VH-VL binders against q96il0. Designs and how they scored, part 107

Target 1, 167 residues: q96il0
Amino acid sequence: APERGAERRDTAPSGVSRFCPPRKSCHDWIGPPDKYSNLRPVHFYIPENESPLEQKLRKLRQETQEWNQQFWANQNLTFSKEKEEFIHSRLKTKGLGLRTESGQKATLNAEEMADFYKEFLSKNFQKHMYYNRDWYKRNFAITFFMGKVALERIWNKLKQKQKKRSN
Below, E stands for the ipSAE of ESMFold2; O stands for the ipSAE of OpenDDE; V2 stands for 0.75 times the mean of E and O plus 0.25 times the DockQ between their complexes.

## First folded at step 3 (VH-VL)

Design y3 (framework fv_ebrasodebart; at its last look DockQ between E and O 0.02; V2 from the best seeds 0.00; counts 0 for: pae E 17.6 > 2, placed apart)
Fold by OpenDDE, look of step 4:
Structure y3 (fold): chain C 167 residues (1-167), chain A 123 residues (1-123), chain B 108 residues (1-108)
Amino acid sequence: as target 1 above (167 residues)
Amino acid sequence: QIQLVQSGAEVKKPGASVKVSCKASGYTFTNYYISWVRQAPGQGLEWMGWISGYRGDTNYAQKLQGRVTMTTDTSTSTAYMELRSLRSDDTAVYYCARAGFDYESSTYYFDYWGQGTLVTVSS
Amino acid sequence: QAVLTQPPSVSVSPGQTASITCSGDNLGSKYAYWYQQKPGQSPVLVMYQDTKRPSGIPERFSASNSGNTATLTISGTQAMDEADYYCQTWDDSTGYEVFGGGTKLTVL
């Protein structure tokens, strides 16, 4: 039995954002677009007196970010791979090479590529639907926790004002 | 198993030509490019060019334009590199390599290499 | 033509981490490939697409690429890792493959 060389599914490298904000930053930092996902990573600020609720919100935001990074990194890789396979197959059918004699990448015209895009979108429609659903769920949760944190902050401010009036 | 087997060492005089062969096995020859890379004694790797295993289209390094010719024989899965007007500075180990295709970057890398062929150009 | 610059040599003690750099203009926007070459042998692909490891390459080999610098990292360096290492990328303007000058890794 020919050993089916396990096509190691090229998993997109977990784009650990190499972006290091300045140590004295008191706010969230937005990094450059990630090479694989093309998403801008956010480095979340950690307050010195972070409440448990704030920490939970931060963690949820971080997890959601990581989820997005992984999804789009993989999606972009899949897209690129399938696009190139499509191009290769069409060029081969035409008796053309993958590169021109000048070393330029051989390309298909816009009409030919339109078929690829239609097929790709159709094939990935369900995947995108699930992504969108999960995206909404995650963002809803984040928004909910943002509201809770806001309320907590208001409450803490009110308590501090009451203590100052009592002294 | 994927293998690239090159022809044996050559000794040539200045002004002569050399033709090195590279026989590929273990994969579909026409699905890949063959690249040629040379290495002068004690020096780094120098890319010379590549050839399609399918159509035979070529791209040569500018430095070698007019002096190098790459060809393929699909019936024998063999690539050939001919270098003409040999000079002393052409003394090197010449490698053939299979060019794998990186789908994400649309670039090529060299995943399998021949054993190398020493070409010595001496008076 | 794109130029890749590597240090001519790097030395490391056994068990320590070796880092080999490859610098090029906007290299981080492209992919870097790494090759190991032992004396008298053909080059062997050790890393591709910046961070991907071919089958058969030990896990102690890793790589990164950002800005203008790609880095090959060998953790827990062994005597068998003594070799010349070459980075490679693609020149978009010419269609040429480009190699770095190579780095000799010595395990002391």
Scores: ipSAE 0.019, ipTM 0.583, lowest interface PAE 6.5, mean pLDDT 86
Fold by ESMFold2-Fast, scan of step 3:
Structure y3 (fold): chain C 167 residues (1-167), chain A 123 residues (1-123), chain B 108 residues (1-108)
Amino acid sequence: as target 1 above (167 residues)
Amino acid sequence: QIQLVQSGAEVKKPGASVKVSCKASGYTFTNYYISWVRQAPGQGLEWMGWISGYRGDTNYAQKLQGRVTMTTDTSTSTAYMELRSLRSDDTAVYYCARAGFDYESSTYYFDYWGQGTLVTVSS
Amino acid sequence: QAVLTQPPSVSVSPGQTASITCSGDNLGSKYAYWYQQKPGQSPVLVMYQDTKRPSGIPERFSASNSGNTATLTISGTQAMDEADYYCQTWDDSTGYEVFGGGTKLTVL
């Protein structure tokens, strides 16, 4: 459920936007996309009575998020760098400057850019394949721990119910 | 060649604070966590906490909560550990270590260690 | 109480097999890690994920982890293996990493 009317501080004194969860949230909170990875970060809620198993799951989810953000931040930076280098090289080959007569950045047409995209995808195929493998393994581990936590919570709830009936 | 180089030995009075640095080289700093582990003279290893090289997220040992702060400077690939309100029983060699995360076990392990920084707390 | 218990000292003759134990509740359901520390030096990772040896660690080093006990085994023990050995895992009560108390290996 959306948290309409929740207060949060979205900007620093310098006017820079800051990722902040809702002030009164009792749940995990999803933020805006990260500048480099384009992925939305999750700020994990830490309950006061967090069990060691719940902490282990949260740690795994936090580390997996960081790993995932690091992968995509690096991928996006590499893409942007190689894209600019490709554009610069092609414009130089054509005898064109880096900027148009109006002062705007010069660009290539869609057909020329298709060559770059094809080369980039081909070059990074193995890297993406290994990413998918590791992503699968990490999500399997997370699902496994989520199952353990769910069972722990069910057993604790059953124990509380039994205790209430016997008192 | 992976190296962690720590700042030099410190002598402090009780109640003071100490800040130890750990400069990493030979790997991508932001891809790993840095843990801090201390060892009192003639005693075993005591884990203090870790910090992410990428996000700067920290987790501290319960015994040190409220007295320790870990930070990083990604521009210099340096991690810092500040311990406040020093007591005589804080006298120890303080190590930084590169921490890998074993996601199958959800456990941190320490594959490369700094040379250690001796912090002596005496009146 | 200690989460991980190690004997304070173990003595072996050169060329014999040394066994260093690490005990903890249901330790075999977790991964154990082992570190070697020589006097005046930093710890060195000698075993990870129960049984795996890092590059550069001699074949003489092996390990196991089952039930409540993880064991580091050094075959054909040499004088250079004399050191303090620490096991490490995570602590169920805190959710954080924990070291054993350490074992001083003496090669007589």
Scores: ipSAE 0.123, ipTM 0.658, lowest interface PAE 4.8, mean pLDDT 83
Fold by ESMFold2, look of step 4:
Structure y3 (fold): chain C 167 residues (1-167), chain A 123 residues (1-123), chain B 108 residues (1-108)
Amino acid sequence: as target 1 above (167 residues)
Amino acid sequence: QIQLVQSGAEVKKPGASVKVSCKASGYTFTNYYISWVRQAPGQGLEWMGWISGYRGDTNYAQKLQGRVTMTTDTSTSTAYMELRSLRSDDTAVYYCARAGFDYESSTYYFDYWGQGTLVTVSS
Amino acid sequence: QAVLTQPPSVSVSPGQTASITCSGDNLGSKYAYWYQQKPGQSPVLVMYQDTKRPSGIPERFSASNSGNTATLTISGTQAMDEADYYCQTWDDSTGYEVFGGGTKLTVL
């Protein structure tokens, strides 16, 4: 390839970009991990001949993904902030600075960090119970509608086959 | 139905503080962020910051970092924004908005807005 | 820390097509969102994910985002479309919400 791209290479773009899926994809597909939730979003295909049942299933899956992404994005931000506050508080209690002599960020050992993890789980117990309940409700509904869509598709194939035999 | 209902208009003197409330309903409050946006008379929208509905994690606009405090009360599904050391250029309509998550772009946007709260700072 | 630039006003005749631009560095690699604000009212989301309409927004609203420019397009513009329009993006580097300065659409 020739070298005549030098002008474009010297003007480097901003270092952060958003994921943008292909505009004409014909499949559901999985994007990169979300910065906040650490979950990979599913990008749902919308067919031109989507039935009302298929639309309801797709919307339910989309809504469930939105709900799940938001929950874990919120939890990840809370976890990160509370973890840093815990480390800072424990270093201050021990009379230590936030940085070592070499300038590295001071840390706590694994046993000390286990106290944070236990405290975080304890504080979030009720929220995670409600999340688990809602997760099961949503997944049972999705599974139910997946079955209904599968039966609808089988029935439509049988109707098409019956029309061909009658013609 | 998702709603954000804000507290009523306030008139304040310079140097005072104001605390605006935003009561959310129709969704799980702890799973979303609330963003605060203000608009001075005849001007555009100015983002102030956001707060998590879960534990009150915040991110404040740099210009307001020392003057604004955002809090939540999860038991009442209510977000609060307090602006201190008020001055005349803080006269604005203050909005709360829910930050919705766009699964395809993995980004946040404002899908529901409160009705706005006029705060007037005058001598 | 991104900056979104909009023209301060746009005028169109009733029934014609209005175009409102929003310019930002490498905006086409990001997602753009559009809000409509009528006098005395709260903003309302009218376009998301560059090109998509929320439920309840008329089909005459459309949008695009490519290069450094996002564009909101209103076909068959009606008097009720007279409003201020704001573009918005999310700045991943700071976590800040970024709004354009707003464009007053006048239908005359």
Scores: ipSAE 0.000, ipTM 0.446, lowest interface PAE 17.6, mean pLDDT 78
ESMFold2 (binder alone), look of step 4: mean pLDDT 90; pTM 0.921
OpenDDE, second read of step 4: ipSAE 0.018; ipTM 0.595

Design y4 (framework fv_ebrasodebart)
Fold by ESMFold2-Fast, scan of step 3:
Structure y4 (fold): chain C 167 residues (1-167), chain A 123 residues (1-123), chain B 108 residues (1-108)
Amino acid sequence: as target 1 above (167 residues)
Amino acid sequence: QIQLVQSGAEVKKPGASVKVSCKASGYTFTNYYISWVRQAPGQGLEWMGWISGYSGDTNYAQKLQGRVTMTTDTSTSTAYMELRSLRSDDTAVYYCARAGFDYEDSTYYFDYWGQGTLVTVSS
Amino acid sequence: QAVLTQPPSVSVSPGQTASITCSGDNLGSKYAYWYQQKPGQSPVLVMYQDTKRPSGIPERFSASNSGNTATLTISGTQAMDEADYYCQTWDDSTGYEVFGGGTKLTVL
């Protein structure tokens, strides 16, 4: 007869190095460029007294960063793969090998590559159009909320508010 | 993990309106467009329009301008497509599909589809 | 106004190569996408950005797009490949997505 699961299990991951991020950071931290998107990620600091408006701005910036990372990672991957396929095809047409006698990748000259760049730009016109439209709208929203947060902070400072004191 | 789940079948009379829902899960809803595509019985695929999960910006097929409205509810990761002034030739299976880019799969446009919603317009 | 033309049907014997064409004015300057639809099921992306295959799609599927014609090629065609196939592209003048009329692939 079927029975529910066995004994309790408490397993820790093995063979994996854990790195603690800098918990003491009081500011946003900018990381190194991502391998795929070539964009620098921002690690957002979350203050203990984050307002709802500050939270909305942070979430918008985080979502925009994820969107931007996905877009450029995909774009760079697409460019690299299609460039290699184009070079391979043109070398085959010319009767040349894919590698030089030294084992290096064979390449095309700038004039030949101009055909690839023109084709790539044409094929990606729709993608770039939608990216630019969304980028504009996302930046507008972020700028709008940055302004609201700035006004909130100025107002709070003018009110001379004191932070809570722990007992 | 990535899934689009649509509302159930509808039977409508000519002149009525129908509103189909598409609930997304397994990805960041605001990072993708949702497209709507319909298919009449025994016919091919017909694109209806798309909506941004972020801005709510829409682009509708010319044939449907004035009859279709697409909306989103970001809090529930749900897209909606309302078609008004229904005719018998609007009888079709209506699909929602995710459009955009996905790094892991290197896909572009309609990479994930809902199960479809049959809308029958008769009598 | 982009219009994509596909043959209504293509028949092939098991193990043979099937070729499904999609014709449109200057289609090679745009990305073409291919979808497989079996009866009663949702479409499934089988080829994207002209020549690229999604994870889970067998290597016997390949495609090209040049000039006015995109072609989906299925090598060693199997009974499980029997389905309707649709090509798709984007019309830059309208911003509309455009599907071909579909091709019913029959494996004899």
Scores: ipSAE 0.000, ipTM 0.559, lowest interface PAE 11.5, mean pLDDT 80

Design y5 (framework fv_ebrasodebart)
Fold by ESMFold2-Fast, scan of step 3:
Structure y5 (fold): chain C 167 residues (1-167), chain A 123 residues (1-123), chain B 108 residues (1-108)
Amino acid sequence: as target 1 above (167 residues)
Amino acid sequence: QIQLVQSGAEVKKPGASVKVSCKASGYTFTNYYISWVRQAPGQGLEWMGWISGYSGDTNYAQKLQGRVTMTTDTSTSTAYMELRSLRSDDTAVYYCARAGFDYESDTYYFDYWGQGTLVTVSS
Amino acid sequence: QAVLTQPPSVSVSPGQTASITCSGDNLGSKYAYWYQQKPGQSPVLVMYQDTKRPSGIPERFSASNSGNTATLTISGTQAMDEADYYCQTWDDSTGYEVFGGGTKLTVL
């Protein structure tokens, strides 16, 4: 069967987005924080007469958003998984059960968790450095194209004003 | 008060069409979607589709694609749902419900419901 | 489509806590909504966005959603809470809304 051994594709890269902006919106729309990345998604308004330059800017911003969402969703998932494994391991070492007298999950105190946070941050240092580097590169490219779009719009307005005067 | 008032019960023969109306009041009609949900006797809720009060854009359940049409009349704040080629298993109470998409919600939810319209399909 | 599974019935005595579950693949990654339907009446929204209560819904109603299971909890259950309860979410692969099969809550 074709699906034998196939891994599931992420919904975000190729699936239908759950987040939909109001239909009468003529501007970019910011939604609630994503459950996994904790970042607010932006849905971009597409003008009727979008120029090739405006399309490039929009696609760059969309691609940057998808990259950013994916990075933080994966980071938060990894953090949560490793945190739970650390807590379970430490509780097992101390001979403690996984539940409190109230029936809730047993948790380590802030002093005990400090070691986990330090280890997690140091282990992910290089990953965070690459993220910051790519983030700066993407923002620079976006700023550059925003400047080009702004100049195009100014020039088009001047052209329209000149045509009106010549009539 | 926000209210959705639906048209009265209908009895149809197999192969006929039915058109149910849903008149909204107490809010700005164009700011919300209207969703249609049906419930066969003794069964659960089945989503049929929604229509925008602003644009008239629609989204229909795959099972009903080609048989259902949803429309609105903004001047009367009324939504309509027409179901064609009726079968006995289309016998159900048909509900309209107001659906909103808010800045703080990434999905639609149904906060106000019409009273329901019983459609019976029998020979 | 996300298939939402609910137990067909739940029974509690007055004053006890009722728990109604709704299970679906990756349901905790989506928002869950809950509706109450009494015989001969239209559904009423009782919980939205996993944990939020609409105005007019008693504080004894609460809900959670994590992993594959969303849960509606009614503390200090009263006779008036006897109804069918439906969960609802969004199937992000199809863009369609989906309802659970419903749970009949009986208070005796």
Scores: ipSAE 0.000, ipTM 0.451, lowest interface PAE 18.0, mean pLDDT 78

Design y6 (framework fv_ebrasodebart)
Fold by ESMFold2-Fast, scan of step 3:
Structure y6 (fold): chain C 167 residues (1-167), chain A 123 residues (1-123), chain B 108 residues (1-108)
Amino acid sequence: as target 1 above (167 residues)
Amino acid sequence: QIQLVQSGAEVKKPGASVKVSCKASGYTFTNYYISWVRQAPGQGLEWMGWISGYSGDTNYAQKLQGRVTMTTDTSTSTAYMELRSLRSDDTAVYYCARAGFDYESETYYFDYWGQGTLVTVSS
Amino acid sequence: QAVLTQPPSVSVSPGQTASITCSGDNLGSKYAYWYQQKPGQSPVLVMYQDTKRPSGIPERFSASNSGNTATLTISGTQAMDEADYYCQTWDDSTGYEVFGGGTKLTVL
């Protein structure tokens, strides 16, 4: 087997932990939510005679999925770390322990947590703005290429008896 | 491995235009914004604007809007900044820097900078 | 546009702690970033997201950000730390990046 680039890593069995589509799938497979990003990964079906345009669309979708999953995995990690730090800092300021008498993690009331949420959203405003702009642009490009693939498929159906084996 | 390499120094007369290039390597160009920051001799850093490596969308500092244009060439992973109607007070070192969301570092900031391009405007 | 105010200069003896402040309205509600610039060189990121240190930056660098003031602290200051330091954030109403005026750190 020849050595492959990044594209093969995306479709390899080892690419996404234990996510594995059923054998002989003829459509895209949607997996369980990722532990870190909480997004459902999509494993893209690859036709035996994928055109260069179809390959470009698939790679664009795969790259966008990877970008999106990593963004949310890291955002969720940052949120969790900053939330825990905020809670610990406030409990220390109040002279309270990090655990209740019952052994549960001590928590702040809703009013105190609202301060954290406001601060977190404010601090991440620009980051979320950049994400939203790029997300919409990526989806526009995907839609554009989906249109091109659809036109290619229509044209190929009109060219009946054309054998790709001859090309 | 991540590098931003800028074009060489320029000497211009007042009223002329200058176009500085910034070639990126070592990362996926379309996943980041490129920001432009200038520094006049002996002065501080002044943000000029940014451009998306993916969409080509731009955001320019109000002071420069109408005189600056930022573009990209995705095929060569290169960003460009053109400043028109040059004045003597545009004499500065112009830097490109990587910005936007970075999934590996969990943040956006100016983490990698080009070497700078000196633009001298003299009459 | 939002203004970030830094002292123009700070002097410290070798081995002592240097503190460089950056003041802006409600700055603690935003992330602050810090850059080091030596003469003739490009800026180098030394602190990001208020308190985080990039790989390769010595442990003697630390920072905080609360209320209206962000502070970069250099413990056990060395001659090699002599440089201009800039803070940076954004104006959330415009989305524009904003730099402080810069602080020249002198190690005497």
Scores: ipSAE 0.005, ipTM 0.552, lowest interface PAE 11.2, mean pLDDT 80

Design y7 (framework fv_ebrasodebart)
Fold by ESMFold2-Fast, scan of step 3:
Structure y7 (fold): chain C 167 residues (1-167), chain A 123 residues (1-123), chain B 108 residues (1-108)
Amino acid sequence: as target 1 above (167 residues)
Amino acid sequence: QIQLVQSGAEVKKPGASVKVSCKASGYTFTNYYISWVRQAPGQGLEWMGWISGYSGDTNYAQKLQGRVTMTTDTSTSTAYMELRSLRSDDTAVYYCARAGFDYESSTYYFDYWGQGTLVTVSS
Amino acid sequence: QAVLTQPPSVSVSPGQTASITCSGDNLGSKYAYWYQQKPGQSPVLVMYQDTKRPSGIPERFSASNSGNTATLTISGTQAMDEADYYCQTWDDSTDYEVFGGGTKLTVL
């Protein structure tokens, strides 16, 4: 899809690079997975006559995306850093270097990594629990406002139809 | 810049209630929790509870359950902590602090603190 | 409920390495955080997630967390480091945040 832009581009607050919606798009645009969060960023289409309710829904979805991207980027970064620290610590204990004879990063086998995964999951249990709670609440709110926007659009169509028929 | 600005010092009589405010700026209020921590004169830090800027969900310390209420006003990015049935041993500096998943970390920790509000309970 | 135990006081000479410990049951299975509080001031986060420094915190601050003990280490201690230091974690069973009793660091 073409990524030339006559439309204004927004930079994602979570450090995700900006992307361009395709020309003639009247819908939200979904980009490739972010390198750090592994989540696909969404660029939201803004209609010319966006209602205050539609704006509230769009902002809620944008804030939820930013929150979600920020959480998973930080989580993945933390996992990677702590995994490297664990591997380096264990290799030091064994008297081994950080690189193999072939120049590749030295790794630990599954038995040795089991302790790391168990510890990491235990350390992150509370934050994953709160993340899931907030994730469900955010999706409930989005669904609720999607319903309100749908009802508003139906009512506006009915009003316009009646106006045309009365002329 | 990220800032938390608290309301001014208060003097209360035993049995009264106090409500301290904490106005946040420089970040998206609904993406973070606000925690409340108090410190009696010459004593250590005591966690009181925290509230979600998004859902309004709260977690209160057992010792304060039934006496404390935390609320938020998202339109003004302000958190509130009300403590009822005040006793002389509630005399302390009360702090609000931000907790969340910001760029500098990945979970619940207290990265920015308000300046503190001295609440004195005396007859 | 988890209880975090810190020594009430630690004294070091300028340039010496200070070590402040924080002990709690299975603390190494949780993340530990450290705060510095100078007289009349609000606490300041100096270490997060066991070993990580916030921007603006000097490189001479480091920390570890293993087994039952988390340790804050200040290398080349300076007079400006004189403060009360608090460790913090959370208790999964109660869903409560827990602070240690605090350690007064004296530099002379």
Scores: ipSAE 0.005, ipTM 0.567, lowest interface PAE 10.8, mean pLDDT 80

Design y8 (framework fv_ebrasodebart)
Fold by ESMFold2-Fast, scan of step 3:
Structure y8 (fold): chain C 167 residues (1-167), chain A 123 residues (1-123), chain B 108 residues (1-108)
Amino acid sequence: as target 1 above (167 residues)
Amino acid sequence: QIQLVQSGAEVKKPGASVKVSCKASGYTFTNYYISWVRQAPGQGLEWMGWISGYSGDTNYAQKLQGRVTMTTDTSTSTAYMELRSLRSDDTAVYYCARAGFDYESSTYYFDYWGQGTLVTVSS
Amino acid sequence: QAVLTQPPSVSVSPGQTASITCSGDNLGSKYAYWYQQKPGQSPVLVMYQDTKRPSGIPERFSASNSGNTATLTISGTQAMDEADYYCQTWDDSEGYEVFGGGTKLTVL
């Protein structure tokens, strides 16, 4: 498994990782996005001369990435599991086995699946509302601190230029 | 080890205010909501509201709107619940509970609870 | 407005199956949660998202939620299961979270 900085999976030896991935395997591997959350991880580097403001921004971005990754990894697993359970339940209700006469996996049509999507969205409404509120506030805060850090870096460079110019 | 530790029991007169604290440890405070739930003697659980550990956004039960205020101090990983204009029927054990998701679950539920704070309102 | 109705008490003998119901309008379209509370103690989450069991909760606990009724089932009930049980769900009209009135489980 690829190692990617702050999202590095410590799977050899495992058991002490702060960011444990879901233990159940999924069928697809996308590569750049995380397999479970489907979000692209960002590696955060800590420079030796990091300012307190830069540290605050970095910690905010790291915490937001952790929050976001955990939320979507868990949400995607819950969706997949409940979708599978729903399909099996509906097939049982219809008196059908999990396999067709030809040995193929039995499926539901789009209209039948619409029932599942409606139920899933209804059940997760509150969770998604609160997630969205926090997500917006985190992003506004990050944008604000990114601006502060940018201004700090510009000001520091201007001060350095003045010192180099004066003998 | 995830733990929520609440402040000690309080005795208040009608019309007074009470402020209960809930100190969290063992997890990233800003990644979870803290909910407040009370229980009158011999009665069931009543949800009061919750607050975001990150944004400080709150949602209060309609019955308590205007009397309750929830706040957080992220530097000490502590949540607070203040209830004003106390009445005798506010006598209850007040609980804080973490409302968040676990790695194995992606739902907002009350997975860890504080030990409870008894608030007695009597003259 | 959401109201969750639970029977006030349920009695079973050790080793029997206990069933505790929680009824609410269209409850099956929402997630149900279950909490166990022993005298003088804080509630403990025993079931979340209708059917899921937290780590540390015995396999004899199971639950379902469909239509208007969620059910907590305890198979092979033990004396240690004697407690009050509360169901919980959300309703934005009531301020988001609502609890059932609670059911006292007595193990004879």
Scores: ipSAE 0.005, ipTM 0.571, lowest interface PAE 11.0, mean pLDDT 79

